# Ledger of designs, part 22: VH-VL binders against Translation machinery-associated protein 16 homolog

Target 1, 180 residues: Translation machinery-associated protein 16 homolog, of Drosophila melanogaster (Fruit fly) (q9vxy4)
Amino acid sequence: MTNLRKELEKCKHPNSRKTKALGKKARRQNNKHKVRLGHAIKSNITGEKLSWFLGQIDEGRTEPLRPQELEDLIELYFTRFDEELEQINLKQSIGKHRANQHAARKDVITMTLEKERNEFRTGGLELMNLCDPLKLKMLRDWDGSALSVQHLKLDLVSYNMLQRLKEQSKKKETSEQMET
Below, E stands for the ipSAE of ESMFold2; O stands for the ipSAE of OpenDDE; V2 stands for 0.75 times the mean of E and O plus 0.25 times the DockQ between their complexes.

## First folded at step 13 (VH-VL; framework fv_ersodetug)

Design a6 (from z1 with light chain N35Y; at its last look DockQ between E and O 0.54; V2 from the best seeds 0.58)
Fold by ESMFold2, look of step 13:
Structure a6 (fold): chain C 180 residues (1-180), chain A 118 residues (1-118), chain B 112 residues (1-112)
Amino acid sequence: as target 1 above (180 residues)
Amino acid sequence: EVQLVETGGGVVQPGRSLRLSCAASGFTFSSYGMHWVRQAPGKGLEWYAVISYDGSNKYYARSVKGRFTISRDNSKNTLYLQMNSLRAEDTAVYYCAKDYDSYGMDVWGQGTTVTVSS
Amino acid sequence: DVVMTQSPLSLSVTLGQPASISCRSSQSLVYSEGYTYLNWFQQRPGQSPRRLLYKVSNRDSGVPDRFSGSGSGTDFTLKISRVEADDVGVYYCMQGTHYPYTFGQGTKLEIK
């Protein structure tokens, strides 16, 4: 399945034209193969996301992230399309009759980010909780492949979860300061 | 017949300024983006700047950002390149070119020569 | 910036024989919706550049059909099926997928 795996590893967005076409291709195969392909598609998307987060952390860092650091990293993740959007906006502006150039791609980006922000503010994004030292070590030890990503136990990381973790760290600091 | 004619080149000393003009005819100038490209003596082509049809948006190569300004006057069908703080490495033939639906530059001028020498 | 690499940089061919010029990009030139913004230009001695091909394989008006383009992703080729005397000059590939636009180094074509 190496050639199919390469095609799946290129899929970054589940609603993209390539992802939809690949899904249609998989359905022309038998049902048992379709289930296996569906797992591979999800693993690729998750692997790309985790690789992005790992790539933002200094190779030498061994300490878990503070809750604010993870929140800042998630907010940075939401900006990952800024350069591409600037290119699209520039292209749309060059000629008088090109305002719709790449509009479909721009719409996919916008909808993807709106969905991700909503998930973060409600039930949580499917991520590794990098505030946990064991989870950070697991991500560091991961070989970066979509094949092994299913062995990583993901968390639901939400805005509210991070706020609770900040409050818990403040309570610990306050309690320790009241000791003699 | 679509034509682009560059003027304003010449010999100048480092640190000085020049303004290049590109006169356009044979097409609706105000509907198209425009580019500047240069070619140093004995060297290849290098793209340097683009301006949108209405002048509202501009993009520059890193080598000239902050020193060169692209502009246009649609009432005169003219594209401009203001070149400040000129350096010896800016010595080149400068071409203006018409944008072709973001696929590249379909029509080029004949070029104007800028020589920056002590 | 996207780096465009041409090979060979100089080409000497016998009149009537084919010529082939390669162009490789440092990243994919395919954008969303499947468009590939790869162009080929010809610059005859003492003249300004002239576009030959756009979007990989589309010939501009007045370009003879002995010029053809092919390729995808990062690897592209310009072919001249039978070289003629007035094909002498320098050939450039250029990508327009990403600003800034970038050219290859050029390939000088001479008649042997």
Scores: ipSAE 0.514, ipTM 0.805, lowest interface PAE 1.1, mean pLDDT 85
Fold by OpenDDE, look of step 13:
Order: structure tokens, then sequence, then C-alpha cells
Structure a6 (fold): chain C 180 residues (1-180), chain A 118 residues (1-118), chain B 112 residues (1-112)
């Protein structure tokens, strides 16, 4: 990017064919950079999310999560900012003239949580279905790098999905009891 | 000049109660949070309570939670600490301190000594 | 709770020489908006604590310019460029980023 800028600065005529070409190239590079940055940010966010979930699973656990366990874990995930929010609220409340202190952060957290909760309730939270033993294994084998997140097969885990899985599990248990 | 003056210290037996007061002057007391910090003899400083400017919010260190109560009367420019179920480990100089825009404590009182002994 | 660790716990300095005190936090003191609520207090013998610095490096009114603060994240330093007789006492770092507020153990500064 620095070289193109320098070349553009050397261009004497803004409307020259060369200047226009360089400008177009610069715009393309900037757009590519923005896209890359966007992907990187998304990968980081997803990586952080997956890391959080991985950190909540016992290292010795080989069995997949039960649907209820995954639901509980997701609900716990939505509380991950509670302490921070409590701190923000406390700090905002201490002094009379500091009501807006850290408001931006609070807003970001709130918006994030709302979005995630909405996703979970509707189309699904982008996550690995940890009720699948293969997915659990994949997550455990993951190196924790945001760069490798793209190699993970993510699922859309929704509340309704988990409810269906619970129902299926109950049916299976009932059938097994009838066969014994 | 901002001044804080603690009172109410003394010698008490374990299990007893004591109420400390901190009289504030030289600033708009009702606009600032207030803290209590203690220092055991020959030991370091220990933060243990804060109260918001209007008294609506309180936060305590784990060590004193449930036994101590911070309060204030803005009409009297006074901060209070009610200490119940006192223990030997509560023996300390107790300081009140003015909050500085949630960035810390900028002004301290001279402290009042509390001794809990049998 | 955030643990604040000071080093050294005792410092003997010759008059006119510099002094340096380190303070380390068990977790980052950087708040989400980039603010770092690290304070330094001085307690002279028989006196109440006095704040010297706030937000790592800001001096309170009346604090001599020989006192300076630096650091970021988890590592902080108080420096005295030229120690004077009146600098004898105990110095405390305090984090105000996370409740409960926590102090370092204190560093006792003595004159040789």
Amino acid sequence: as target 1 above (180 residues)
Amino acid sequence: EVQLVETGGGVVQPGRSLRLSCAASGFTFSSYGMHWVRQAPGKGLEWYAVISYDGSNKYYARSVKGRFTISRDNSKNTLYLQMNSLRAEDTAVYYCAKDYDSYGMDVWGQGTTVTVSS
Amino acid sequence: DVVMTQSPLSLSVTLGQPASISCRSSQSLVYSEGYTYLNWFQQRPGQSPRRLLYKVSNRDSGVPDRFSGSGSGTDFTLKISRVEADDVGVYYCMQGTHYPYTFGQGTKLEIK
C-alpha cells in the first residue's frame, strides 16, 4: 500500500491514464485489504467463541455433550460478560458525573449478547454441534488458532435444534428400555 | 481544602459492634463516592468498601461482606461504617477516602484506630 | 481478585540517588476503552497515605516532578529520580480497574 501511495504522489496529472490506473489499483488493494481484514476479524471472533466452549469442557471428556448440557453451556456463554457489565455499572454509579463512563463498551457488549441470543433463538448460533462426537473431537484437536477455524466444520446451533435432539434422545432411551 | 476526619475508633471485645464516622469538608460530598480502607498494625493497606455518591450502590471486599455496612448521610456530609461481629483480625487503623472519578482515591483521612481484643 | 505484587519490598537508597519500584498485576489493568487505573500511594511514617500518581503516570497536585510512573498492561514502575529525606516511607501500588480494589504489599523506602 505504501508503494502505490508513493507512486500516486509522483503522478503530476490526476487525470492521466497512469494516475487513473494506479488509483484503480489502489482501490482494489484497499478493498481486498478490507475484505481480508473482515475475514480475519470474523475468524478471530469465531476462534474466541470456540476457545471459550473448549475451555468449558473437561479435558478428559470423551463423550459428546448431551443436548441439555450444550444448551446449558450456551446459556452460560451468554453470561460471560456479566462480571464486566457489573464492573462497568458499578464504576458508572460511584460518581455523580460519570454516568457515561464506559458506555461504549457496555453498548458493544449488550449488542453482541442481543445478537447472539437472537441467533440462538432463530437461525442458530455459529458453533460446532458438540453433541456430535466427531465435532467434539474436532474441537479438541483444534490448535486454538483463528487461522485454522476455517478448517472446522461449523454448525448452526439453535434452541429448536437442541429441543429436537432432546426429543430424539428420549425416544431412543424409551426404545432401549422396551427391548430389555 | 478537602478534609476527612474519622471518628468512632476504640477498644472492643470480639463479637461486639462499632460504628465509625467520617466527616467530610471542602468539597461537594454528595457528588463523590467514598471508600473505607484499613491498615492492620505493621501491615499494608486493604480496601474493603465503597459507596456511591447517592448511597444507592455499595460494594464490599469478601473479607468484610455481611459483617460491615457502609452508609452515608449527605445532609451531614458524613460517611459511616457499621462493624458487627468484630474479630481480632479487624484490628486496624480505618481510613475513609474520597473517590476520584472512579480512578482511585485522592484524599484520605487521618484514620481512626479500632482494636479488637479479649 | 487481582493480585498486586511489588518488588522490592524494601529499598535502601543513598540520598540523591534514584529509586525504582516495580508493581505487577495478576491480570491486565487495561480497561476496554484503554484506560489503566493504576495508582501509587506514599505513606510516610505515622501519616496517612497520600496519592502520588493516578492512571499510571499522572501526578497529583503538589507531587514533585522527581516522581514518575510508567508501565502498561500488567507491569508498572514508580521512579524517583533523586531520593530526598522526605521520601522515606512505604509506597503502595493500587489497581482501580477491577473491584475489589487491591494494593501491593508495599515497598519500604529507607535512606542509607
Scores: ipSAE 0.684, ipTM 0.902, lowest interface PAE 0.6, mean pLDDT 93
ESMFold2 (binder alone), look of step 13: mean pLDDT 90; pTM 0.924

## First folded at step 14 (VH-VL; framework fv_ersodetug)

Design b1 (from a4 with light chain S32R; at its last look DockQ between E and O 0.81; V2 from the best seeds 0.62)
Fold by OpenDDE, look of step 14:
Structure b1 (fold): chain C 180 residues (1-180), chain A 118 residues (1-118), chain B 112 residues (1-112)
Amino acid sequence: as target 1 above (180 residues)
Amino acid sequence: EVQLVETGGGVVQPGRSLRLSCAASGFTFSSYGMHWVRQAPGKGLEWYAVISYDGSNKYYARSVKGRFTISRDNSKNTLYLQMNSLRAEDTAVYYCAKDYDSEGMDVWGQGTTVTVSS
Amino acid sequence: DVVMTQSPLSLSVTLGQPASISCRSSQSLVYRDGNTYLNWFQQRPGQSPRRLLYKVSNRDSGVPDRFSGSGSGTDFTLKISRVEADDVGVYYCMQGTRYPYTFGQGTKLEIK
């Protein structure tokens, strides 16, 4: 980016073919950079999310989560900012003159939680289905790098999906009991 | 000059109640949060309560939660600490301290001594 | 709760010599706003605590320039460039980044 800017600064005529070409190139590079940054940010967010879930699973667990366990874990995930929000609210409330000092962070957290909850209730939260033993293994084998998140096959885990899995598990247990 | 003066300390038996007061002067009391900090004999400092400038929010240390109540009367420029179910471990000098924009406690009172003994 | 650990717990210093007290937190004291809410307090014998420094290195009004604070994240230091007789007392670090506020154990400064 630094070289193109320097080259553009050396261009004497803003409407020259060369200047326009450099400008177009610069815009393309900037757009590519923005896209890369956006992707990196998304990967980081996803990586943090996956790391959080991995951190909640006992070391050495090889068995997949039950659908109820995953549901409980997701509900717990939605509370991950509760302490921070409490601290923000408390700090903002202590003095008369600083009521809005951390409003931006609070808003971001609130928006994030609302979005995630909505996703879970509707189309699904982008997550690995940890009820699948292969997915659990994949997450455990993950190096924790945001760069490698793209190699993980993520699922859309919704409330309804988990309910269906619960029902299927119950049916399977009932069928196995009938065969014995 | 900003000044805080604690009163209400004394000797009480375990299980009894005591109410401390802190009179504030030299600043707009209603604009600042207030804290209570205690110091057991020969020990360090322990934070245990804060109240917002308007009294709408309160937070307590786990050690005193449910037993102590922080309150304030801005019309009287006074901070209070209601202490119930007092224990021997509550024996301490109790300080009120002024908050400064959540940057810590910039002014402290002289403290009042509470002794809980049978 | 954030645990604050001071070292040493006792310090004997010759008049005119420098003193240094360390304070370590169990968690980063950097708040979301980028500030670090670490305070240093001085308590002289028989007196109430007095704040010396706020936000790691800022001196309160009337605090001599011989007192300085430094550090970041989890490791902090109070320095006295030249110890005077009036510096005798107990020094406390306190984190105000998270509730509950927590103090170090205190460091007793004595003159040799």
Scores: ipSAE 0.683, ipTM 0.894, lowest interface PAE 0.7, mean pLDDT 93
Fold by ESMFold2, look of step 14:
Structure b1 (fold): chain C 180 residues (1-180), chain A 118 residues (1-118), chain B 112 residues (1-112)
Amino acid sequence: as target 1 above (180 residues)
Amino acid sequence: EVQLVETGGGVVQPGRSLRLSCAASGFTFSSYGMHWVRQAPGKGLEWYAVISYDGSNKYYARSVKGRFTISRDNSKNTLYLQMNSLRAEDTAVYYCAKDYDSEGMDVWGQGTTVTVSS
Amino acid sequence: DVVMTQSPLSLSVTLGQPASISCRSSQSLVYRDGNTYLNWFQQRPGQSPRRLLYKVSNRDSGVPDRFSGSGSGTDFTLKISRVEADDVGVYYCMQGTRYPYTFGQGTKLEIK
């Protein structure tokens, strides 16, 4: 750990060139730390998300998911906090004293789900496209480590993408039915 | 003095119903959640139900869900437990208890005995 | 449901000697507000349960300071520094972190 905070406290003249230089150095170092922490946090979140999806797929399954199956999994994923929310709601509601408090965790969950639903309905949620057999195999082969997750090549999976894949499947089925 | 007094226990046949009451005094009843806990003869404590201070939220142990109903009347400072479809394994002393700050049950009643037998 | 496991289930102690009761939970009892909702109850023969400690180590009013609680996460301990005759009874731990609330099996304390 850096002694930069201690050096700043030793400065008696806040507007001196040395004090300003130390302040700028401390700000730059803190910004580099925030960027590195941001990357670590994103990798951890991604790893937990991929682990959740992996856990929903039967161990023996090798065939890709149908677009409807992936859509159903994504909708199920949005419900992952339901039990936790029930517990928070119960605990907060029991006594009058706690009923007037606002749980920070409830707010974080609400904002997270709102953001994820919006991403799914617009540009896409950052996932692996499990309708692609290669992506399913990659997820199966992943060691489950949050640190190794950065090497997985993610996709943007949106509601509109899944609807297009359903339509492509229908057109292929119709063409094959005409031959039989 | 905070006091809770349970009444309504007795002997009933399996499949029948019974209603327990818990009379509260010495505190602002309408500000606190309330619980029901039971203790089978010679056995440990088992939590069964909670109701919020205003009665708007309730939660039940799985073993009694659908059979037991917790309720309260804040104008009478009284907690209730309606027990339907009683089974032999429901035989126990039933305690009501006051919640505080969601920490658990800080004040308990003396208990009322329910015996379910033919 | 959170399983609470007490050890020992029966304890025979010479008057004036210390006693220690262990309680383990199947998952962490730390709630997101930072509190650990682990409670201890005493039930003397023929009496209703009485809360001794809440949030691990906080004594209720009128509880002697020879009762103390410790632990964190999933491992908790109730200690009685000098057992007295009035301490005979059954001791329960309980978690209040999530519903349903769950008790340990109880530890019967006897004087030998």
Scores: ipSAE 0.446, ipTM 0.788, lowest interface PAE 1.5, mean pLDDT 85
ESMFold2 (binder alone), look of step 14: mean pLDDT 92; pTM 0.940

Design b2 (from a4 with heavy chain K58R; at its last look DockQ between E and O 0.36; V2 from the best seeds 0.57)
Fold by ESMFold2, look of step 14:
Structure b2 (fold): chain C 180 residues (1-180), chain A 118 residues (1-118), chain B 112 residues (1-112)
Amino acid sequence: as target 1 above (180 residues)
Amino acid sequence: EVQLVETGGGVVQPGRSLRLSCAASGFTFSSYGMHWVRQAPGKGLEWYAVISYDGSNRYYARSVKGRFTISRDNSKNTLYLQMNSLRAEDTAVYYCAKDYDSEGMDVWGQGTTVTVSS
Amino acid sequence: DVVMTQSPLSLSVTLGQPASISCRSSQSLVYSDGNTYLNWFQQRPGQSPRRLLYKVSNRDSGVPDRFSGSGSGTDFTLKISRVEADDVGVYYCMQGTRYPYTFGQGTKLEIK
């Protein structure tokens, strides 16, 4: 049955399909490895993070990200818990006496985001520098497996690093303009 | 005895407005969140809105967001639903329901019928 | 949104015989507090819904013990051990784990 509302939402958010598909792939592969290892559960935060970033890049794009694009993706990544936090806050607010609600998850999210923002503003987040064509190719060639993520050499991507790359891009553009 | 009684339903032309009321008794109204749920003729139940015990937080299903407003007056033990820009597909029985501290809707009203037709 | 799917959508049961209604969710209904917010409602002909069970298996006050609920994760079942004439109506499952709350399509129970 067709739903104009659902079709319109697809047009407004073109990257959401790819994000959902990549998340599903990574989860399926992680679950398979869990079964093969018996009771070992493999939760790989790095693999999920890299899958998230890969899912934001259009299939078939070959050029590396501009520094501003990567900065924008990192800021978007910091909002990834917004829906979950909205649900927690809403559920806690409904009744005066609060029913059987677990506060620990909200604390974990808060601490995680505080740590990640601080890392970004200081020594850098541990992720792939997608402004580097080689790193983009390595991420695209990754099979999404939590096990194979160990072979990806990560970078420290910081706010200051991205500002320097923006300045280098502006300097290059100005130099090219003077060659005309 | 906990009771919820809806009023304000009726027959209305498309594009017009209605305000539903839900009178509560037999419990401390100001301690519980409240919901609106609707049921189109011959159809199942569909959740539409919730309001927190003090009215400070509200949440709506996407299908009614921007057209319907849930509100409450704790001094009168009354829940409201303001329905604007009514459409034919809004034709339904509208129920108010008491929240049990996010565990579900434990008490329901008898419902009030809204019919939107030309 | 969490999709809730009931089966069967209609069933006819002989008085005194058991009945069973299945409900499946498109995602786990286990909330971060460890609770599973799966509820069952009964709507008798011409009446408003009444909650029968909350958090999977807890009966509301005044609900006969011939009603029971079970299940976990995404798969849930409502059972009536001995159907009585007063049980005629439509039964709904609902998830309250995340907003918006969503209902199953309903299961109509009739006496044959």
Scores: ipSAE 0.550, ipTM 0.838, lowest interface PAE 1.0, mean pLDDT 84
Fold by OpenDDE, look of step 14:
Structure b2 (fold): chain C 180 residues (1-180), chain A 118 residues (1-118), chain B 112 residues (1-112)
Amino acid sequence: as target 1 above (180 residues)
Amino acid sequence: EVQLVETGGGVVQPGRSLRLSCAASGFTFSSYGMHWVRQAPGKGLEWYAVISYDGSNRYYARSVKGRFTISRDNSKNTLYLQMNSLRAEDTAVYYCAKDYDSEGMDVWGQGTTVTVSS
Amino acid sequence: DVVMTQSPLSLSVTLGQPASISCRSSQSLVYSDGNTYLNWFQQRPGQSPRRLLYKVSNRDSGVPDRFSGSGSGTDFTLKISRVEADDVGVYYCMQGTRYPYTFGQGTKLEIK
């Protein structure tokens, strides 16, 4: 980026064919950079989320999560900022002149939680279905890097999806009891 | 000059109550949070309470929660600490300290000594 | 609670020599706003604590340039470039990132 800017600064005529070409190239590079940054940010966010979930699972667990366990874990995930919010609220309340201090962070947290809860209730939270033994294994084998997140097959885990899985599990248990 | 002056210390028996006061001067008292910090004889510093500038919010260390109450009267530029059910382990010099925009405690009082003994 | 660990707990220094005190936190002291709310306090014998540094490295008014702070995350250092007789006392680090605020054990500075 630094070289193109320097070259553009050396261009004497803003409307020259060369200047226009360099400008177009610079815009393309900037757009590519923005896209890359966007992807990197998304990968980081996803990686942090997956790392959080992995951290909640016992290291020795080989069995997939039950749908209820995954639901409980997701609900716990939505509380992950509670302590931080408490601290922000407390700190903001201490001094008169800094009532808006940390408002940006609080807003981001609140917005994030609202979005995630809405996703979970509707289309699904982007997550690995940990009720699938293959997905659990994939998450465990994951190196924890944001770069490798793209190799993970993510699912949309919704409240309704988990309810369906619960129902299916109950039906299987009932059928197995009838065969014995 | 910003000054904090603690008073109310003394010798009390276990289970008794004591009320400390901290008189503030040299700054707009009603604009700043206030803290209590104590130091047992020959020991380090222990934070145990904070109150917001308007007294609407209070937070306590676990060690004193339920026994101590921090309060303030902004009209009198005074911070208070009500100490109930005092224990021998509460023996200490008690300091009031001024908060500075959550950046820590920038000004301290001289301290007042509380001794809890049978 | 965040545990603050100072080292050493006692330091004997020759006049004019430098001193260094370390403080380690059990958790990162970086707050959500990107600031690190670490304070250093000095308590001279028979006196009240005095804040020397706030946000790791900022000196309070009247604090000599001999005092400097550094560090990030969980590891912090107070340095005295040239120890003077008036520097005798106990030094405390304190984290103000999270309530409850917590202090280190203190480091006693003595002159040899």
Scores: ipSAE 0.723, ipTM 0.917, lowest interface PAE 0.6, mean pLDDT 93
ESMFold2 (binder alone), look of step 14: mean pLDDT 92; pTM 0.936

Design b3 (from a4 with heavy chain A61R; at its last look DockQ between E and O 0.59; V2 from the best seeds 0.66)
Fold by ESMFold2, look of step 14:
Parts: sequence; C-alpha cells; structure tokens
Structure b3 (fold): chain C 180 residues (1-180), chain A 118 residues (1-118), chain B 112 residues (1-112)
Amino acid sequence: as target 1 above (180 residues)
Amino acid sequence: EVQLVETGGGVVQPGRSLRLSCAASGFTFSSYGMHWVRQAPGKGLEWYAVISYDGSNKYYRRSVKGRFTISRDNSKNTLYLQMNSLRAEDTAVYYCAKDYDSEGMDVWGQGTTVTVSS
Amino acid sequence: DVVMTQSPLSLSVTLGQPASISCRSSQSLVYSDGNTYLNWFQQRPGQSPRRLLYKVSNRDSGVPDRFSGSGSGTDFTLKISRVEADDVGVYYCMQGTRYPYTFGQGTKLEIK
C-alpha cells in the first residue's frame, strides 16, 4: 500500500501514460483492499481496546491476572468516557436552550457502555483472557500493529466466567492445603 | 440593552475574603450561564469559573477550586463570586460575562478591581 | 488544560495596512457536535474585553467586516484587512470547547 502511494506521488501529472497505467493498477489494488479495509477497520478498534488493557499492566509482570484483577480492569475500562461525559454534561447544562436538546455524542457513549456492560453480564466481551498465562504472553508479544491483531485469538470474557474462575481458584487452594 | 455591572471590589489584606456581585439586565438572566474572568494588572485574561443557567452545575479553574465559589440568585438577576483566602496574586480586575449557547462569552461587564495587599 | 499560543505577542502596523494574528491550540478545538469553539476578543486601552468573532469566523453584531477569522483544528488566524485607529488594543483568542476555558497570551496591536 505504501509503495503504491509513493508511485502515485511520483506521477503528479494526471494525463501522463504512467498515471493512466498506475490508475488501472490502483483500481485493481482498491478492489483487493475493499475486503482488507473491512478487516483493518475492525482490527483498529480491537487493537485500540487491547492496547488499553496492555497499558494497565506493569511491564515486568509475568503472572497472569487474578479473576478479580481482570474484573476490576474491565470495570475501569467502562469508566474511560467519564471525563468526556463530564465535559458534555457541563457544556450541555450551561444555557437553558442547549439543556433542552439531546446531545448525540452523549447518546452514542451511553449506548456503547450499555451494550458493553450487557455483553459483559451475558455472553462476554471480546477480549483476551488475561487470567490465562498464554494469553497474557500473546498480548505482551503483540507489536501493537493493526495488521497483526487478527492473529490474536480473542476470548469472550464475561462476568460469570470470572466468577467461575474465582471458584476454581478456591478449589485449587483448598486441595493444596489438604495435601500439606 | 444587555448590561452587566460588577460591584464589591476593594482593597483587602491577604487571607481575607471578598464577595463580588454582578447585576444583570436587558436579558432573561435565568436562561443563560454566567462566567467570571480576571485580569491581573498589565497581564492577560484568565477564565476562572462558570455556572449553569439554573445554578445546578458549576466548574472552576483548578487554581481557585476550594477558595472561590460561584453562585447566582435568579430572582435578583445577580451573579456572585465568593473569594476566600485571598492572596496577593489574586489582585486583578474581575469581569462577569454572559454565556450564549456555550459559544463563548458574548457580553462582558466593565469589571471591578480587587487589590490584595498589606 | 488546552494551551492557546498566540503570535506575534506585539505588532506595530501603519494605518490602513493589514494585520494578522495567529492562534494555535495544543489540541483540536472541534467539539463532538461538529462546531469549533474558538473565539476572538478585543480589549481597547482602559476598556473591558468585547467579543469580535465566535466559532472561528462568525462576526458579532457591530463588528466591522474588515475583521475576519479563519482556521480549523488547531490553527487559527484573525485578520484585519485595514487597520484603523479604533483597532488599537490587545487581541485574545480563547477556546470554549473544553473546560476550563483558556485564552492565548494576547497580541498588542499598536499604530506606527
């Protein structure tokens, strides 16, 4: 994609034979990129989300997260719009005229958070299960590139899944104590 | 004519308090937010606080949060700024300004001077 | 806080000549409603500020059409096509997109 852009920039004259040939090449590349663009857009959104979670983990940590730690991190993620919402609520509230109108951005944020909370409480959010040491290592090894995000095998992380993991850790702890 | 008139300025000692008033006329005061802005002698403008049309929401610049309180009385068409624990660096002309649809401060008062000195 | 930077901080202009004042913000002033809340104020010597322009380029009532504003995102300009004696004073840009509202340092306009 980068190389094609450089070639098009070299041909700054729109009527030259080279620009016509590059135009046909660019059209065929655009057809191929229709499918890739859809994946790239999804990968960017996913990549930003995963980058956010990675940024909350100390660089030197090797142990997987405890289920409560991951739950707390997900709840923190739900607060990521708090400052923007404060600004919207302030600006919306200042004058009577604006206070009587709907704020489209606030509606989008509210609906996004409602959807994400519902997903977390039901079938799960599309994340990496950072309670799994292999998944934590995969996230750390990720270069942050939108192109490589598709190779990260995501999980559906739900509230119920985390509660079950808490129960499994209690059973493991109890078994280890009885063997001592 | 929309008009804003600040009063309550004066000379006070450091650590003391002062209450500024801004009398509004020529518009429906209770429909608009209001701001306080200050200007130290020979210096630029600095925004300090805003209050919503009904008084339900307020916001302060961090440097004065906890020391200054913005308030309004819509029955008297008056905006207030309570300034506590005054410091020499609070010496300035204080302006009230009318908000319009969060577009900015469209009408300003003439200002009242606060001097904090021994 | 959004930092607003004006340049020049002072300028001397011959009567009838143009003047241009630049204002830059440390982050985009485009609000989620699509509007850019960038304002320009004039403060004549000994007077309170008056708003000249709002939302980048909209002139307030009574402001002469020789004042114009332009720009987008983070870069903005106030232009006076022909400076008159009444234009002497200090000009401030201000952003109203995010609280706290913040002003530029001011640009003092003098007549040569």
Scores: ipSAE 0.658, ipTM 0.878, lowest interface PAE 0.7, mean pLDDT 86
Fold by OpenDDE, look of step 14:
Structure b3 (fold): chain C 180 residues (1-180), chain A 118 residues (1-118), chain B 112 residues (1-112)
Amino acid sequence: as target 1 above (180 residues)
Amino acid sequence: EVQLVETGGGVVQPGRSLRLSCAASGFTFSSYGMHWVRQAPGKGLEWYAVISYDGSNKYYRRSVKGRFTISRDNSKNTLYLQMNSLRAEDTAVYYCAKDYDSEGMDVWGQGTTVTVSS
Amino acid sequence: DVVMTQSPLSLSVTLGQPASISCRSSQSLVYSDGNTYLNWFQQRPGQSPRRLLYKVSNRDSGVPDRFSGSGSGTDFTLKISRVEADDVGVYYCMQGTRYPYTFGQGTKLEIK
């Protein structure tokens, strides 16, 4: 990026073919950079999320999560900012002149939680279905790097999906009891 | 000059109550949060409680929650600490400290000594 | 609670020599606003604590320039470039990032 800027600065005529070409190249590079940055940010966010879930699973656990366990874990995930929000609220309340201090962070957290809750209730939260033993293994084998997140096959885990899995599990248990 | 003056310390028996006061001067008392910090003899500093500028919010160290009550009277520029069910381990110098926009405690009082003994 | 660990707990320094005190937190002290709310306090013998530094490196009014603070995240340092006789006392780091506020154990500075 630094070289293109220097080259553009050396261009005497803003409307020259060369200047226009360099400008176009610069815009393309900037757009590519923005896209890469966006992807990196998304990967980081996803990586943090997956790391959080991995951190909640016992290191020795080889069995997939039950649908209820995953639901409970997701609900717990939605409380991950509760302490931070409490601290923000407390700190904002201490002094008279800083009532709006950290409002931006609080807003971001609130918006994030609302979005995630909505996703879970509707189309699904982007997550690995940890009720699948293969997915659990994949998550456990994951190196924790945001760069490797792209190699993980993520699922859309919704409330309705988990309810369906619960129902299926109950049916299977009932059928096995009838065969014995 | 900003000044904080603690009073109310003394010698009390276990199970008794004591009320500490901190008189503030030299600043707009009603605009700032206030803290209580204590120091046991020969020990370090321990934070115990904070109260918001208007007294609407209070936060306590877990170990004293329910026994100690922080309060303030802005009309009198005074901070209070009500201590109930006092124990030997509550023996300490108690400091009031002024909050500075949640950046920590910028001004401290001279402290008042509380001794809990049988 | 955030645990604050100071080292050393005792320091004997010759007059005019530099001193350094370390403070480590069990958690990052970076707050949501990007600031790090670490304070350093000095308590001279028989006196109340006095704040020296706030937000890691900012000196309070009247604090000599020989006092400096540095660090980030979980590791912090108080430095005294040239120790004077009046510097004798106990130094405390404190985190103000999260309630409850917590102090280090204190470092006793003595003059050799």
Scores: ipSAE 0.712, ipTM 0.910, lowest interface PAE 0.7, mean pLDDT 93
ESMFold2 (binder alone), look of step 14: mean pLDDT 92; pTM 0.938

